# VHH binders against Peroxide stress-activated histidine kinase mak1 (mak1): the designs that were tried, part 3

Target 1, 123 residues: Peroxide stress-activated histidine kinase mak1 (mak1), of Schizosaccharomyces pombe (q9p7q7r1507to1629)
Amino acid sequence: SVLLAEDNIINIKVISRYLERIGVKFKVTMDGLQCVEEWKREKPNFYSLILMDLQMPVMDGYQACNEIRKYELENDYPKVPIVALSANALPHVVLSCKDSGFDSYLAKPITLQHLSLIISGIL

## First folded at step 9 (VHH; from y4 with D110E)

Design z1
Fold by ESMFold2 at other seeds, fold request of step 11:
Structure z1 (fold): chain B 123 residues (1-123), chain A 122 residues (1-122)
Amino acid sequence: as target 1 above (123 residues)
Amino acid sequence: QVQLVETGGGLVQPGGSLRLSCTASGFTFSEYAMNWVRQAPGKGLEWLSGISGSGGSTEYADSVKGRFTISRDNAKNTLYLQMNSLQPDDTAVYFCAKDWSDTYEPGDFEYWGQGTQVTVSS
């Protein structure tokens, strides 16, 4: 199952449609805090992938990723794949995302082809 | 192979006008609704306008209604956006987007163009 954290209604619709076409189960959360709380609520490995927008209200994607990674270390949980989503297309954002604990990075607007490749490589 | 190519962006002064074009190939253009969306620096995507496959119906976001006009020329496989009374907060990358069907719905886009930059500044 995939967990999507995204606050923009248009992005939510686009990504949700793509996930349906790929045939994976998913849940949507609209800020980083909701994402962290939903991920903690389920058993380890229930979510196979988190798609996490970097800029969200309440708790941003960097903070949310840090919280998940900290919780995994404290509880000896396996490391869930987390892919950053950003409006920013700059290549060195990928390096800063890796330093923050993200496994990969995608620039918006996200295409079906790119999302499919990421999912096939993780799932 | 579906391609959407936006042109007509650039720098314009406040109060000015621009017309954007989107040339489509790789599909039967008249069978699909088309949309314009934009993304301002540091902001999320905003749907602006949609037009049915035939061109018979149009819809606009409140933020651009009365200033922007969507149209299409199915003989030339081209979508247009006429933008009038531009202001600094219209500065964004503008994308055309192909819908999945001949009717439009915000966020229900199958393919996107690469975008064209519009900058409104003195």
Scores: ipSAE 0.012, ipTM 0.459, lowest interface PAE 8.1, mean pLDDT 84
Fold by ESMFold2 at other seeds, fold request of step 11:
Structure z1 (fold): chain B 123 residues (1-123), chain A 122 residues (1-122)
Amino acid sequence: as target 1 above (123 residues)
Amino acid sequence: QVQLVETGGGLVQPGGSLRLSCTASGFTFSEYAMNWVRQAPGKGLEWLSGISGSGGSTEYADSVKGRFTISRDNAKNTLYLQMNSLQPDDTAVYFCAKDWSDTYEPGDFEYWGQGTQVTVSS
């Protein structure tokens, strides 16, 4: 199952249609806090991938990723793949994602081809 | 391979106008609805306008209604956005997007262009 954290309704619809076409199960959360709490609510490995927007209300994607990684370390949980959804692929954004614990990134607007490649490499 | 290429972006003064173009290839252009969307720095994606495959039906977001005009030339496989009365908050990357069908629907886009930057400042 894939966990999507995205606050923009248009992006949610686009990514959801892509995930449906790829044939994966998913759940949507609309901010970083919701994402962290939903991930904690399920058993380890229930979500095999988190797609995490970097810019969200309440808790941004960098903070949410840090919280998940910290929780995994503190509880000896396996590391869930977390892919950042970013406005661009500039080197400083890529470095910030790595420093926060993201495994990879997708530049917006998200395409079916790029999403499929990421998912095929993880799932 | 489907390709959408936006052109016509640039720097413009407040109150100015720009015309964006989107050249399409790799599909039968007239069979699909087309859309314009934008993303301002630090903001989410905003749908602006849609036009049916034939060009007979158009729709606009309230934020641009009366200032922006969508059109298409099916003989040239080109989508247009005429933008008038531009303001600093119109600064964004503008994308054209191909719908899955001949009817438009915000957020149900199959393919996107890479975008063209529009900057409105003095």
Scores: ipSAE 0.013, ipTM 0.455, lowest interface PAE 7.4, mean pLDDT 85
Fold by ESMFold2 at other seeds, fold request of step 11:
Structure z1 (fold): chain B 123 residues (1-123), chain A 122 residues (1-122)
Amino acid sequence: as target 1 above (123 residues)
Amino acid sequence: QVQLVETGGGLVQPGGSLRLSCTASGFTFSEYAMNWVRQAPGKGLEWLSGISGSGGSTEYADSVKGRFTISRDNAKNTLYLQMNSLQPDDTAVYFCAKDWSDTYEPGDFEYWGQGTQVTVSS
C-alpha cells in the first residue's frame, strides 16, 4: 500500500487517479504530522512506499521524513522507501532531500509515466 | 503516445493580453475534455478552466472568470486560452491537461503538457 502526503486538493486528485491507474492501494494524508502518525499506526511493512510533498502545513516533508527515519532507527524497523514530491530539482533541494533521508524525488508536475517508473523500481 | 505542447507564453506588461495554444496528438481530441492549469513560483497547482469534448460547456475558476476565455478547435486538435487584463500574480507556468473523459472536472487530469511560461512584469 502507498501512503501519500499532500495538502493541495488538486494535486491529491491527480496523484490518486494515477495510483488507481497503476493499480496500487493507497491512503492520503494532508500534512507531515498526519503522515507520520498514519505510518506509525500500521505495522512496519504495511506501507511499501511513501510519497511525501516537501511543503505541507503543520509538519513539512523534511521534518516528517526525519521523524520516520528516527522512529525506524529507534525500533530497528526496515527503512521504508520515501520519495519526495518537489516543486523543483534545484541542487539545494536535492541535497536537502538526501540529508533528510529521502530515497528519491519527483519534480512537479508529476506525470503518470514518472510515477509509474518510480513505483515499478521500488515495488 | 499522448502529447500536449503548449505555446504562446512570454513576457507581457500588466494589463496586457496573451493567447496560449495547446496542440494535442496521440488521442481522439474531440472525445476528451481539456483543461488549463497553472503553477506560480513556489505554489501548488491551480485549475483555471475546463471545456467539454464538444466545446459546448466551459467553466472557469473565480480567479480568472471574466478575464480568461477557453476554446478549442477540434479540426486542428488545438486548445486555446485567451488571457486578458494580466497582472503580476498571473505569472506562472501554464499547462494544458487532458481529462479522462469528455466531461471535465477540476483535478481529473490524465495527461499534462510540458508547460509554457507566462511572465507579467513592468
Scores: ipSAE 0.012, ipTM 0.439, lowest interface PAE 8.0, mean pLDDT 85
Fold by ESMFold2, fold request of step 11:
Structure z1 (fold): chain B 123 residues (1-123), chain A 122 residues (1-122)
Amino acid sequence: as target 1 above (123 residues)
Amino acid sequence: QVQLVETGGGLVQPGGSLRLSCTASGFTFSEYAMNWVRQAPGKGLEWLSGISGSGGSTEYADSVKGRFTISRDNAKNTLYLQMNSLQPDDTAVYFCAKDWSDTYEPGDFEYWGQGTQVTVSS
C-alpha cells in the first residue's frame, strides 16, 4: 500500500488517478503530521512507499521525513521508501531532500511515466 | 507523444491583460476537455477554468470568473486563456492540462505542460 501526503486537492486527484491506473492501493493524508501518525498507526511493513509533498501545513515534508527516520532508528524498524514531491529539482532542493532522509524525488508536475518507474523500482 | 506547450506569459502591470496559448499535439485535440491551472510561488496548484472537447461548455473558478476567458480553436489544436484586470496575486506559472475525457473536472488531468510564467508587478 502507498501512503500519499499532499495538501493540494488538485495534486491529490492527479496522483490518485495515476496510482489507480498503476493498480496500487493507497491512502491520502493532508499534512506531514497526519502522514507520520498514519504511518505509525499501521504495522511497519503495511506501507511500502510514502509519496511526500515537501510543502504542507502543520508539519512540512522535510520534518515528516525526519520524524519517520528517527522513529525507525529508535525502534529498529526497516527503512520505508520515501519519495519527495517537489515544485522543482534545483540542486539545493535535491540536497535538502537527501539530508532529510528521502530516498528519491519527483518534480511537479508529476507524470504517469515517472511515477510508474519509481513504483516499479520499489514495489 | 502527447505534448502541450504554453506561450504568452510575461511581465504586466496591475490592471493589464495577457493572452496565453497552449499548442497541443499527439492526440485528437477535439475529443478531450482542456483546463488551465496555475501555481503561485510557494502555493499549491489552483484550477482556473475548463472547457469541453467541443468548446460548448466552460467553467471558471470564482477567483477568476469575469476576468478570465477560456476558449479553444480545434482546427489549430490550440487552447487559449484571455486574462484581464490582472492583479499581483495572479502572479504564477500557468499550465494547460489535458483531461482524461471530453468533459472537464478540476484535478482530472492526464497530461500537462511545463507552464509559462506570468508576473504582475509595477
Scores: ipSAE 0.012, ipTM 0.448, lowest interface PAE 7.9, mean pLDDT 85
Fold by ESMFold2, look of step 9:
Structure z1 (fold): chain B 123 residues (1-123), chain A 122 residues (1-122)
Amino acid sequence: as target 1 above (123 residues)
Amino acid sequence: QVQLVETGGGLVQPGGSLRLSCTASGFTFSEYAMNWVRQAPGKGLEWLSGISGSGGSTEYADSVKGRFTISRDNAKNTLYLQMNSLQPDDTAVYFCAKDWSDTYEPGDFEYWGQGTQVTVSS
């Protein structure tokens, strides 16, 4: 199952339609805190991928990713793949994603083809 | 191969006007609803307007009603957005987007273009 953390209603609808087309189960959360709490609520292998927007209210994507990585380390959990959804791919954004523990990133706007490739690569 | 190419962006002063065009190829243009969306710096995508395949039905987001007008010319495979009374908050990359069907739906896009930059500044 895929966990989507995205606060923009249009992005949620677009990505949700893409995930349905790809044929994967998913759940949507609307900020980083909800994402971390939902991921913790399920057993470690329940979500196979987290799609995490970098800019979200309450807790941003960098903070959320860092919290997940800390929790995994503290509890000897397997590392869940986390893909950042970014407004740009500037070098400093890429470095910040790596420093926070993201496995990869997708530049917005997200397309069905790019999302499909990322999901296939995670499998 | 589906292709959507937006043109007509540029720098304008507050209160000014621009007309954006989107030329479509690789599909039967008149059979699909079309949309305009934008992405402002530091913000997510915002749906602006949609138009049915025939052009008989249009819809606008509240933020642009009365200022923006969507239209299409199915003979020229071209979608338009007339933007009037532009303000700094309208600064964004503007995309045209192809719907999955002949009726428009916010956020229900199959394909979209590379976008055209609109900057509203003194």
Scores: ipSAE 0.012, ipTM 0.450, lowest interface PAE 7.8, mean pLDDT 84
Fold by ESMFold2, fold request of step 11:
Structure z1 (fold): chain B 123 residues (1-123), chain A 122 residues (1-122)
Amino acid sequence: as target 1 above (123 residues)
Amino acid sequence: QVQLVETGGGLVQPGGSLRLSCTASGFTFSEYAMNWVRQAPGKGLEWLSGISGSGGSTEYADSVKGRFTISRDNAKNTLYLQMNSLQPDDTAVYFCAKDWSDTYEPGDFEYWGQGTQVTVSS
């Protein structure tokens, strides 16, 4: 199952249609705090991928990723794949995102082809 | 292979006008609705306008209604956005987007272009 953290209604609709076409189950959360709480609520490995917008209200994507990684370390949980979703104006440094706790990076607007490649490599 | 390429962006003064173009290839252009979407610095995506495959039906977001005009030339496989009375708030990257069908719906996009920068500044 995929966990999507995204606050923009248009992005939610676009990504949801892509996930439906790919044929994967998913759940949407509207900010970083909801994302962290939803991920914690389920058993380890219930979500096989988190798609995390970097800019969100309440708790941004960097904060949310850090909270998840901290929780995984404290509880000796496996590292869930987290893919950052970023505006086109942000740096395209996949290594930098990986060093900060993200496993990969997708620039918005997200394409079906790129999302499919990420999902097929993880799921 | 679907390809959408936006052009016509640039620097314009407040109150000025620009015409954006989006050239399409890899699909039967006239069979699909097309849309314009923008993303301002540090903000989310905003749907601006949609046009049916035939060009007979158009719709606009309230934020641009009366200032922007969407059109298409199916013989040239090209989508246009005429932008008048531009203000600093219109500064953004502008994308064209292909709908899944011949009728448009905000947020229901299959393919996107790479975008063209529009900057409105004195």
Scores: ipSAE 0.012, ipTM 0.462, lowest interface PAE 7.6, mean pLDDT 84

## First folded at step 11 (VHH; from y4 with T103E)

Design r4
Fold by ESMFold2 at other seeds, look of step 11:
Structure r4 (fold): chain B 123 residues (1-123), chain A 122 residues (1-122)
Amino acid sequence: as target 1 above (123 residues)
Amino acid sequence: QVQLVETGGGLVQPGGSLRLSCTASGFTFSEYAMNWVRQAPGKGLEWLSGISGSGGSTEYADSVKGRFTISRDNAKNTLYLQMNSLQPDDTAVYFCAKDWSDEYEPGDFDYWGQGTQVTVSS
């Protein structure tokens, strides 16, 4: 199952439609705190992938990723693949994602082709 | 292969007007609803307007209602957005988007153009 963290209603609809067409099960959360709490609530292997927007209210994507990675280390959990959803792909943003523990990134607007490739390579 | 190309963006002063065009190919244009969407720097996507495949039905987001007008010319496979009374907050990349069906729904579209930049500044 895929966990989507995204606060923009239009992005949620677009990405949800893509995930449906790819044929994967998913759940949506609307900020980084909800994402971390939902991921913690389930068994360690329940979510096979997290798609995480970098810019969210309450807790941003960088903070949420750090929280998940810290929790995994402290509890000896397997590392869940986390893919950043970014408004841009500037070199500074790409480096910040790598430093924060993200496995990969997708620049917005996200296409079905790019999302399919990421999912095929991870799942 | 579906292709959407936006044109008509540029720099304009506050209070000014611009008309955007979107030329479509690779599908039967008149059978699908079309949408305009924008993304301001560092912000999420905002749906602006939709128009049915026939052009008989239109809808607008409250933020642009009365200032923007969507239209289409099915003989020319072209979608338009007339933007009046532009303000700095309208600065964004503007995309046209194809719906998967004849009736539009915000966010339920499958193909996008590369976008055209609109900058409103004095």
Scores: ipSAE 0.014, ipTM 0.476, lowest interface PAE 7.6, mean pLDDT 85
Fold by ESMFold2, look of step 12:
Structure r4 (fold): chain B 123 residues (1-123), chain A 122 residues (1-122)
Amino acid sequence: as target 1 above (123 residues)
Amino acid sequence: QVQLVETGGGLVQPGGSLRLSCTASGFTFSEYAMNWVRQAPGKGLEWLSGISGSGGSTEYADSVKGRFTISRDNAKNTLYLQMNSLQPDDTAVYFCAKDWSDEYEPGDFDYWGQGTQVTVSS
């Protein structure tokens, strides 16, 4: 199952339609805090991929990723693949994603082709 | 292969106008609704306007209603966006997006152009 963290209603619809057409089960959360709480609620490995928007209210994607990685280390859990959804791929954004513990990133606008490739390479 | 190519972007002063074009290939253009979407620096996608496959129906986001006009020329496989009264907040990369069907729905896009930069600055 895929966990999507995204607060923009248009992005949610775009990505949800892509996931449906790929045939992957998924759940949507609207901010970083909801994402971390939902991920913690399930058993390790229940979610095989997290798609995490970097810019969200309450808790942004960098904070959420850092919280997940900290929790994994503290509890000796396996690392879940976390892919950042970014407005751009400028060098400082790429570096910040790596520093926060993201495994990869997708620049918006996200296409069905790019999402499908990422999912097939991770799942 | 589906291709969408945007042109007409550039630098304009506040209050100015630009007309964007999107040339389509690799599909029967008139069978599909088309949309304009933009992405400002550091922001998410914003749907601006949609037009049905025939061109008979149009719709606009509140943020651009009255200032922007969407149109299409199915004989030329080209989508247009006339943008008037531009303000600094309109600075963004503008994309055309192909809908899955002849009736548009924001967020239900299958293909995107590469985008064209519009910068509104004095």
Scores: ipSAE 0.052, ipTM 0.486, lowest interface PAE 6.7, mean pLDDT 85

## First folded at step 12 (VHH)

Design u1 (from r4 with S101E D110E)
Fold by ESMFold2 at other seeds, look of step 13:
Structure u1 (fold): chain B 123 residues (1-123), chain A 122 residues (1-122)
Amino acid sequence: as target 1 above (123 residues)
Amino acid sequence: QVQLVETGGGLVQPGGSLRLSCTASGFTFSEYAMNWVRQAPGKGLEWLSGISGSGGSTEYADSVKGRFTISRDNAKNTLYLQMNSLQPDDTAVYFCAKDWEDEYEPGDFEYWGQGTQVTVSS
């Protein structure tokens, strides 16, 4: 199952439609805190991929990713693939994603083709 | 391959006008609804307007109603957005988006263009 963290209603609808077309089960959370709590609520391998927006108003994607990685280390959990969703592809943003523990990166606007490629490479 | 190319963006003064164009290829243009959306710096996507495959039905977000006009020329595979009375808050990258079907629905987009920058500044 895929876990989506995204605060913009239109982005949620676009990505959800894409995930439905790809045929993957998913759940939506609307900020980083909700994402971390939902991921913790399920068993370690329940979510096979997290799609996480970098810019969210309550807890941003960098913070949420860091919390997940810390929790995994502290509890000897397997490392879940986390893909950042970003408004741009600037080198500074790419470096910050790697420092926070993200595995990969997608620039917005996200296309069905690009999302399909990421999912096929993970699953 | 589906391809959407936006043009017509640029720098304009407050109160000014621009007309955006979107050239479509790789599908039967008239069979699909088309949309304009934008993304302002640091903001999420905002749906602006939609037009049915035939061009007979249009809809606008409240934020642009009365200022923007969507149209299409199915013989030329081209979608247009006429933008009048532009304000600094209209500064964004503007995208055209192909719907999955011949009726538009905000957020139900299959393909997107690369976008064209519109900057409204004194």
Scores: ipSAE 0.044, ipTM 0.498, lowest interface PAE 7.0, mean pLDDT 85
Fold by ESMFold2, look of step 13:
Structure u1 (fold): chain B 123 residues (1-123), chain A 122 residues (1-122)
Amino acid sequence: as target 1 above (123 residues)
Amino acid sequence: QVQLVETGGGLVQPGGSLRLSCTASGFTFSEYAMNWVRQAPGKGLEWLSGISGSGGSTEYADSVKGRFTISRDNAKNTLYLQMNSLQPDDTAVYFCAKDWEDEYEPGDFEYWGQGTQVTVSS
């Protein structure tokens, strides 16, 4: 199952339609805090991938990724794949994603082809 | 391979006009609805306008109705957006987007381009 953290209604609809086309189960959360709480609520490995927008209200994607990685270390959990959804691929954004513990990134607007490739590589 | 390439953005003064183009390849252009969307600094995506595959049906968001005109030339695989009476609030990156079907629905996009910057400033 895929966990999507995204607060923009249009992006949610686009990505949801892509996930349906690919044939994976998913759940949507609308900020970083909701994402972290939902991920913690389920058993390890229930979510095989997290798609995490970098800019969100309450808790941004960098903070949420840090919280997940901290929780994994403290509980000896396997590292869940987390892919950043970013507005651009500028070098400082890419570096910040790596430093926060993201595994990869997708530049907005998200394409079906790129999302499919990421999912195929994980699943 | 589907490709959508937006052109025609730039800097314009308030009250000015711009015409955006989107060249499409890798699919039968006339079979699919097309849309324009934009993203202003610090804001989420906003749907602006849609046009059916044939070009016979169009729709506009209230924010641009009367100022923007969507059109397409199926012989040239090109989508257009004529933007008139531009104001600073129209500053954004503008994207063209391909629907899954020949009738448009906001937010139901299969593919979209990399965008073109429009800046309205004095």
Scores: ipSAE 0.052, ipTM 0.494, lowest interface PAE 6.7, mean pLDDT 85

Design u4 (from r4 with Y104T)
Fold by ESMFold2, look of step 13:
Structure u4 (fold): chain B 123 residues (1-123), chain A 122 residues (1-122)
Amino acid sequence: as target 1 above (123 residues)
Amino acid sequence: QVQLVETGGGLVQPGGSLRLSCTASGFTFSEYAMNWVRQAPGKGLEWLSGISGSGGSTEYADSVKGRFTISRDNAKNTLYLQMNSLQPDDTAVYFCAKDWSDETEPGDFDYWGQGTQVTVSS
């Protein structure tokens, strides 16, 4: 299953339709805190990928990624693939994602082709 | 190959007007609904307006209703957005987006243009 953390309704709809067309199960959360809590609620390998928007209310994507990585280290869990969803691919954004523990990133607007490639590389 | 190319963006003063165009190729234009979506700097996507394949049905987000008018010319494979009474918070990259079907549904898009920048400033 894929866990999507995104607060923008249009982005949620676009990405959800792509995930449906790819044929994967997914769940949507609308902020970083909900994402971390939902990921913790399930067994460690239940989600095979997290798609995480960088800018979200309550807890942003950088904070959420850090919390997940910290929790994995503290509990000796395997590292879940986390892909950042970014408004752009500027170098400072890429560096911040790397420092926060993201595995990769996708620039918005996200296309079906790009999302399919990321998912196929994990599966 | 589906291609959508937006043009008509630029710098305009507050209160001004612009008309955006989106030229489509690689599909039967009249069979699909078309949409305008924008993304302001550092913000998420905002759906603005949609128009059915025939052009007979239009819809608008509340934020632009009365100021923006969507239209299409199926003979020219071109989608338009007439933007009036522009304000600084209309500054964004504007995208045209092809719907999966002939009816408009916000977020139900399969192809996007590259976007055109609109800047509203003194």
Scores: ipSAE 0.177, ipTM 0.582, lowest interface PAE 5.0, mean pLDDT 86
Fold by ESMFold2 at other seeds, look of step 12:
Structure u4 (fold): chain B 123 residues (1-123), chain A 122 residues (1-122)
Amino acid sequence: as target 1 above (123 residues)
Amino acid sequence: QVQLVETGGGLVQPGGSLRLSCTASGFTFSEYAMNWVRQAPGKGLEWLSGISGSGGSTEYADSVKGRFTISRDNAKNTLYLQMNSLQPDDTAVYFCAKDWSDETEPGDFDYWGQGTQVTVSS
Protein backbone atom coordinates (compact mmCIF):
# COMPACT_ATOMS: atom_id res chain seq x y z
CA SER B 1 0.00 0.00 0.00
CA VAL B 2 1.21 3.55 -0.75
CA LEU B 3 1.06 6.39 1.72
CA LEU B 4 0.68 9.87 0.18
CA ALA B 5 1.50 12.98 2.20
CA GLU B 6 0.32 16.06 0.30
CA ASP B 7 -1.67 19.11 1.40
CA ASN B 8 -2.66 20.57 -1.99
CA ILE B 9 -6.12 19.39 -3.07
CA ILE B 10 -5.33 19.45 -6.81
CA ASN B 11 -2.07 17.53 -6.33
CA ILE B 12 -3.91 15.00 -4.16
CA LYS B 13 -6.51 14.43 -6.88
CA VAL B 14 -3.90 14.20 -9.65
CA ILE B 15 -1.72 11.73 -7.76
CA SER B 16 -4.71 9.72 -6.49
CA ARG B 17 -6.02 9.29 -10.06
CA TYR B 18 -2.55 8.14 -11.14
CA LEU B 19 -2.33 5.61 -8.29
CA GLU B 20 -5.79 4.29 -9.17
CA ARG B 21 -4.74 3.90 -12.82
CA ILE B 22 -1.54 2.10 -11.79
CA GLY B 23 -3.71 -0.18 -9.63
CA VAL B 24 -2.10 0.31 -6.20
CA LYS B 25 -3.81 0.73 -2.84
CA PHE B 26 -3.12 4.02 -1.13
CA LYS B 27 -4.02 6.37 1.72
CA VAL B 28 -3.79 10.15 1.78
CA THR B 29 -2.56 12.27 4.67
CA MET B 30 -2.44 16.06 4.54
CA ASP B 31 0.62 16.98 6.60
CA GLY B 32 3.85 15.43 7.79
CA LEU B 33 2.55 14.72 11.29
CA GLN B 34 -0.46 12.81 9.97
CA CYS B 35 1.89 10.91 7.68
CA VAL B 36 4.25 9.89 10.48
CA GLU B 37 1.38 8.90 12.78
CA GLU B 38 -0.39 6.88 10.07
CA TRP B 39 2.83 5.09 9.16
CA LYS B 40 3.43 4.26 12.85
CA ARG B 41 -0.16 3.08 13.32
CA GLU B 42 0.29 0.20 10.89
CA LYS B 43 2.61 -2.77 11.18
CA PRO B 44 6.09 -2.57 9.64
CA ASN B 45 6.01 -3.17 5.87
CA PHE B 46 2.29 -2.38 5.58
CA TYR B 47 3.22 0.65 3.48
CA SER B 48 5.71 -0.26 0.77
CA LEU B 49 6.19 3.35 -0.36
CA ILE B 50 5.68 6.84 1.02
CA LEU B 51 5.17 9.75 -1.39
CA MET B 52 6.08 12.78 0.70
CA ASP B 53 5.65 16.40 -0.26
CA LEU B 54 8.51 18.54 1.03
CA GLN B 55 6.34 21.56 1.85
CA MET B 56 3.45 20.81 4.20
CA PRO B 57 1.85 22.51 7.22
CA VAL B 58 2.42 21.35 10.81
CA MET B 59 5.39 19.13 9.88
CA ASP B 60 7.22 19.46 6.58
CA GLY B 61 8.54 16.57 4.49
CA TYR B 62 12.12 16.83 5.77
CA GLN B 63 10.94 16.69 9.38
CA ALA B 64 8.56 13.81 8.66
CA CYS B 65 11.28 11.82 6.89
CA ASN B 66 13.64 12.41 9.83
CA GLU B 67 10.97 11.23 12.28
CA ILE B 68 10.35 8.05 10.29
CA ARG B 69 14.08 7.26 9.94
CA LYS B 70 14.60 7.91 13.67
CA TYR B 71 11.69 5.61 14.55
CA GLU B 72 13.03 2.88 12.25
CA LEU B 73 16.47 3.06 13.88
CA GLU B 74 15.07 3.02 17.40
CA ASN B 75 12.82 0.03 16.69
CA ASP B 76 15.02 -1.96 14.29
CA TYR B 77 12.43 -1.54 11.51
CA PRO B 78 13.18 -2.02 7.81
CA LYS B 79 13.76 1.21 5.91
CA VAL B 80 10.57 2.17 4.07
CA PRO B 81 11.10 3.71 0.62
CA ILE B 82 10.32 7.43 0.82
CA VAL B 83 10.08 9.49 -2.37
CA ALA B 84 10.14 13.27 -2.08
CA LEU B 85 7.67 15.40 -4.05
CA SER B 86 9.46 18.62 -4.91
CA ALA B 87 8.55 21.85 -6.67
CA ASN B 88 11.80 21.57 -8.65
CA ALA B 89 14.75 19.32 -9.33
CA LEU B 90 17.57 21.76 -8.58
CA PRO B 91 20.76 19.88 -7.63
CA HIS B 92 20.83 21.21 -4.04
CA VAL B 93 17.24 20.07 -3.45
CA VAL B 94 18.01 16.60 -4.83
CA LEU B 95 21.14 16.27 -2.67
CA SER B 96 19.32 17.55 0.45
CA CYS B 97 16.60 14.95 -0.08
CA LYS B 98 19.15 12.15 -0.47
CA ASP B 99 21.11 13.27 2.60
CA SER B 100 17.90 13.61 4.66
CA GLY B 101 16.97 9.96 4.10
CA PHE B 102 14.75 10.13 1.04
CA ASP B 103 15.31 7.36 -1.50
CA SER B 104 14.32 9.32 -4.59
CA TYR B 105 12.37 12.37 -5.75
CA LEU B 106 9.67 13.43 -8.20
CA ALA B 107 9.50 16.97 -9.55
CA LYS B 108 6.08 18.60 -9.72
CA PRO B 109 3.91 18.49 -11.67
CA ILE B 110 4.04 14.74 -11.34
CA THR B 111 3.22 12.72 -14.47
CA LEU B 112 1.61 9.28 -14.65
CA GLN B 113 4.60 7.95 -16.58
CA HIS B 114 7.15 9.23 -14.04
CA LEU B 115 5.16 7.92 -11.07
CA SER B 116 4.70 4.53 -12.77
CA LEU B 117 8.46 4.23 -13.31
CA ILE B 118 9.24 5.08 -9.68
CA ILE B 119 6.65 2.59 -8.38
CA SER B 120 7.87 -0.15 -10.75
CA GLY B 121 11.42 0.39 -9.53
CA ILE B 122 10.38 0.07 -5.86
CA LEU B 123 7.55 -2.46 -5.96
CA GLN A 1 3.43 10.46 -28.16
CA VAL A 2 1.14 13.05 -26.64
CA GLN A 3 2.92 16.40 -26.70
CA LEU A 4 1.79 19.68 -25.17
CA VAL A 5 4.02 22.74 -25.66
CA GLU A 6 3.29 26.01 -23.90
CA THR A 7 4.53 29.35 -25.22
CA GLY A 8 3.89 33.02 -24.61
CA GLY A 9 5.24 33.40 -21.09
CA GLY A 10 7.45 36.29 -20.07
CA LEU A 11 7.90 39.38 -17.94
CA VAL A 12 5.00 41.79 -17.61
CA GLN A 13 4.18 44.81 -15.46
CA PRO A 14 1.32 44.78 -12.95
CA GLY A 15 -1.97 45.51 -14.69
CA GLY A 16 -0.62 44.12 -17.95
CA SER A 17 -1.81 41.37 -20.22
CA LEU A 18 -0.32 38.21 -21.69
CA ARG A 19 -1.60 35.47 -23.98
CA LEU A 20 -0.41 31.90 -23.51
CA SER A 21 -0.63 29.22 -26.19
CA CYS A 22 -0.44 25.43 -25.93
CA THR A 23 0.17 23.42 -29.10
CA ALA A 24 -1.05 19.83 -28.92
CA SER A 25 -0.13 16.73 -30.91
CA GLY A 26 -0.36 12.95 -30.66
CA PHE A 27 -4.11 12.76 -29.99
CA THR A 28 -7.43 13.93 -31.45
CA PHE A 29 -7.43 17.36 -29.83
CA SER A 30 -11.16 18.07 -30.20
CA GLU A 31 -12.14 14.91 -28.29
CA TYR A 32 -10.61 16.06 -24.99
CA ALA A 33 -11.11 18.84 -22.52
CA MET A 34 -8.08 21.00 -21.86
CA ASN A 35 -7.02 22.89 -18.75
CA TRP A 36 -4.67 25.60 -17.54
CA VAL A 37 -2.93 25.04 -14.22
CA ARG A 38 -0.25 27.12 -12.52
CA GLN A 39 2.34 26.65 -9.83
CA ALA A 40 3.65 29.71 -8.00
CA PRO A 41 7.09 29.55 -6.36
CA GLY A 42 6.87 27.38 -3.25
CA LYS A 43 3.16 26.67 -3.78
CA GLY A 44 1.18 23.68 -4.96
CA LEU A 45 -0.69 23.35 -8.22
CA GLU A 46 -3.68 25.62 -8.74
CA TRP A 47 -6.24 24.77 -11.39
CA LEU A 48 -7.25 27.92 -13.26
CA SER A 49 -9.58 27.08 -16.10
CA GLY A 50 -10.92 24.32 -18.30
CA ILE A 51 -12.62 24.10 -21.68
CA SER A 52 -14.60 21.20 -23.14
CA GLY A 53 -13.39 19.35 -26.24
CA SER A 54 -15.81 21.23 -28.51
CA GLY A 55 -15.10 24.54 -26.79
CA GLY A 56 -18.76 24.90 -25.86
CA SER A 57 -18.25 24.87 -22.07
CA THR A 58 -15.73 26.78 -19.98
CA GLU A 59 -14.99 26.83 -16.27
CA TYR A 60 -12.85 29.17 -14.17
CA ALA A 61 -11.43 29.23 -10.70
CA ASP A 62 -12.75 32.15 -8.66
CA SER A 63 -9.24 33.60 -8.40
CA VAL A 64 -9.10 34.30 -12.15
CA LYS A 65 -12.72 34.60 -13.25
CA GLY A 66 -13.28 37.85 -15.11
CA ARG A 67 -9.54 38.36 -15.74
CA PHE A 68 -8.57 35.22 -17.66
CA THR A 69 -10.24 33.76 -20.73
CA ILE A 70 -9.68 30.21 -21.96
CA SER A 71 -10.24 29.38 -25.61
CA ARG A 72 -9.23 26.77 -28.17
CA ASP A 73 -8.80 26.50 -31.92
CA ASN A 74 -9.43 22.86 -32.81
CA ALA A 75 -8.35 23.42 -36.42
CA LYS A 76 -4.90 24.49 -35.16
CA ASN A 77 -4.73 22.05 -32.21
CA THR A 78 -4.06 25.03 -29.96
CA LEU A 79 -5.29 26.00 -26.50
CA TYR A 80 -5.10 29.62 -25.35
CA LEU A 81 -5.21 31.57 -22.10
CA GLN A 82 -5.75 35.33 -22.32
CA MET A 83 -4.57 36.86 -19.06
CA ASN A 84 -5.60 40.43 -18.23
CA SER A 85 -5.11 42.66 -15.18
CA LEU A 86 -2.07 40.65 -14.10
CA GLN A 87 -0.80 41.13 -10.55
CA PRO A 88 2.37 40.00 -8.78
CA ASP A 89 0.61 36.99 -7.23
CA ASP A 90 -0.10 35.67 -10.76
CA THR A 91 3.66 34.97 -11.05
CA ALA A 92 3.99 31.24 -11.69
CA VAL A 93 4.83 28.51 -14.14
CA TYR A 94 1.72 27.92 -16.28
CA PHE A 95 0.94 24.45 -17.63
CA CYS A 96 -1.62 23.15 -20.05
CA ALA A 97 -3.07 19.79 -19.09
CA LYS A 98 -5.07 17.28 -21.11
CA ASP A 99 -8.19 15.88 -19.43
CA TRP A 100 -8.99 12.16 -19.56
CA SER A 101 -12.36 12.98 -21.21
CA ASP A 102 -14.19 15.68 -23.21
CA GLU A 103 -15.48 17.50 -20.08
CA THR A 104 -13.35 19.38 -17.59
CA GLU A 105 -12.67 18.13 -14.07
CA PRO A 106 -9.95 19.87 -12.03
CA GLY A 107 -7.15 17.42 -11.27
CA ASP A 108 -8.35 14.78 -13.73
CA PHE A 109 -5.43 15.11 -16.17
CA ASP A 110 -3.33 12.50 -17.97
CA TYR A 111 -0.75 14.68 -19.78
CA TRP A 112 1.04 17.96 -19.05
CA GLY A 113 3.10 20.45 -20.98
CA GLN A 114 6.56 21.53 -19.83
CA GLY A 115 5.22 24.86 -18.58
CA THR A 116 5.94 28.48 -19.42
CA GLN A 117 7.10 31.08 -16.88
CA VAL A 118 5.01 34.18 -16.26
CA THR A 119 6.56 36.86 -14.07
CA VAL A 120 4.64 39.93 -12.94
CA SER A 121 7.05 42.39 -11.31
CA SER A 122 5.64 44.84 -8.83
Scores: ipSAE 0.217, ipTM 0.625, lowest interface PAE 4.5, mean pLDDT 87

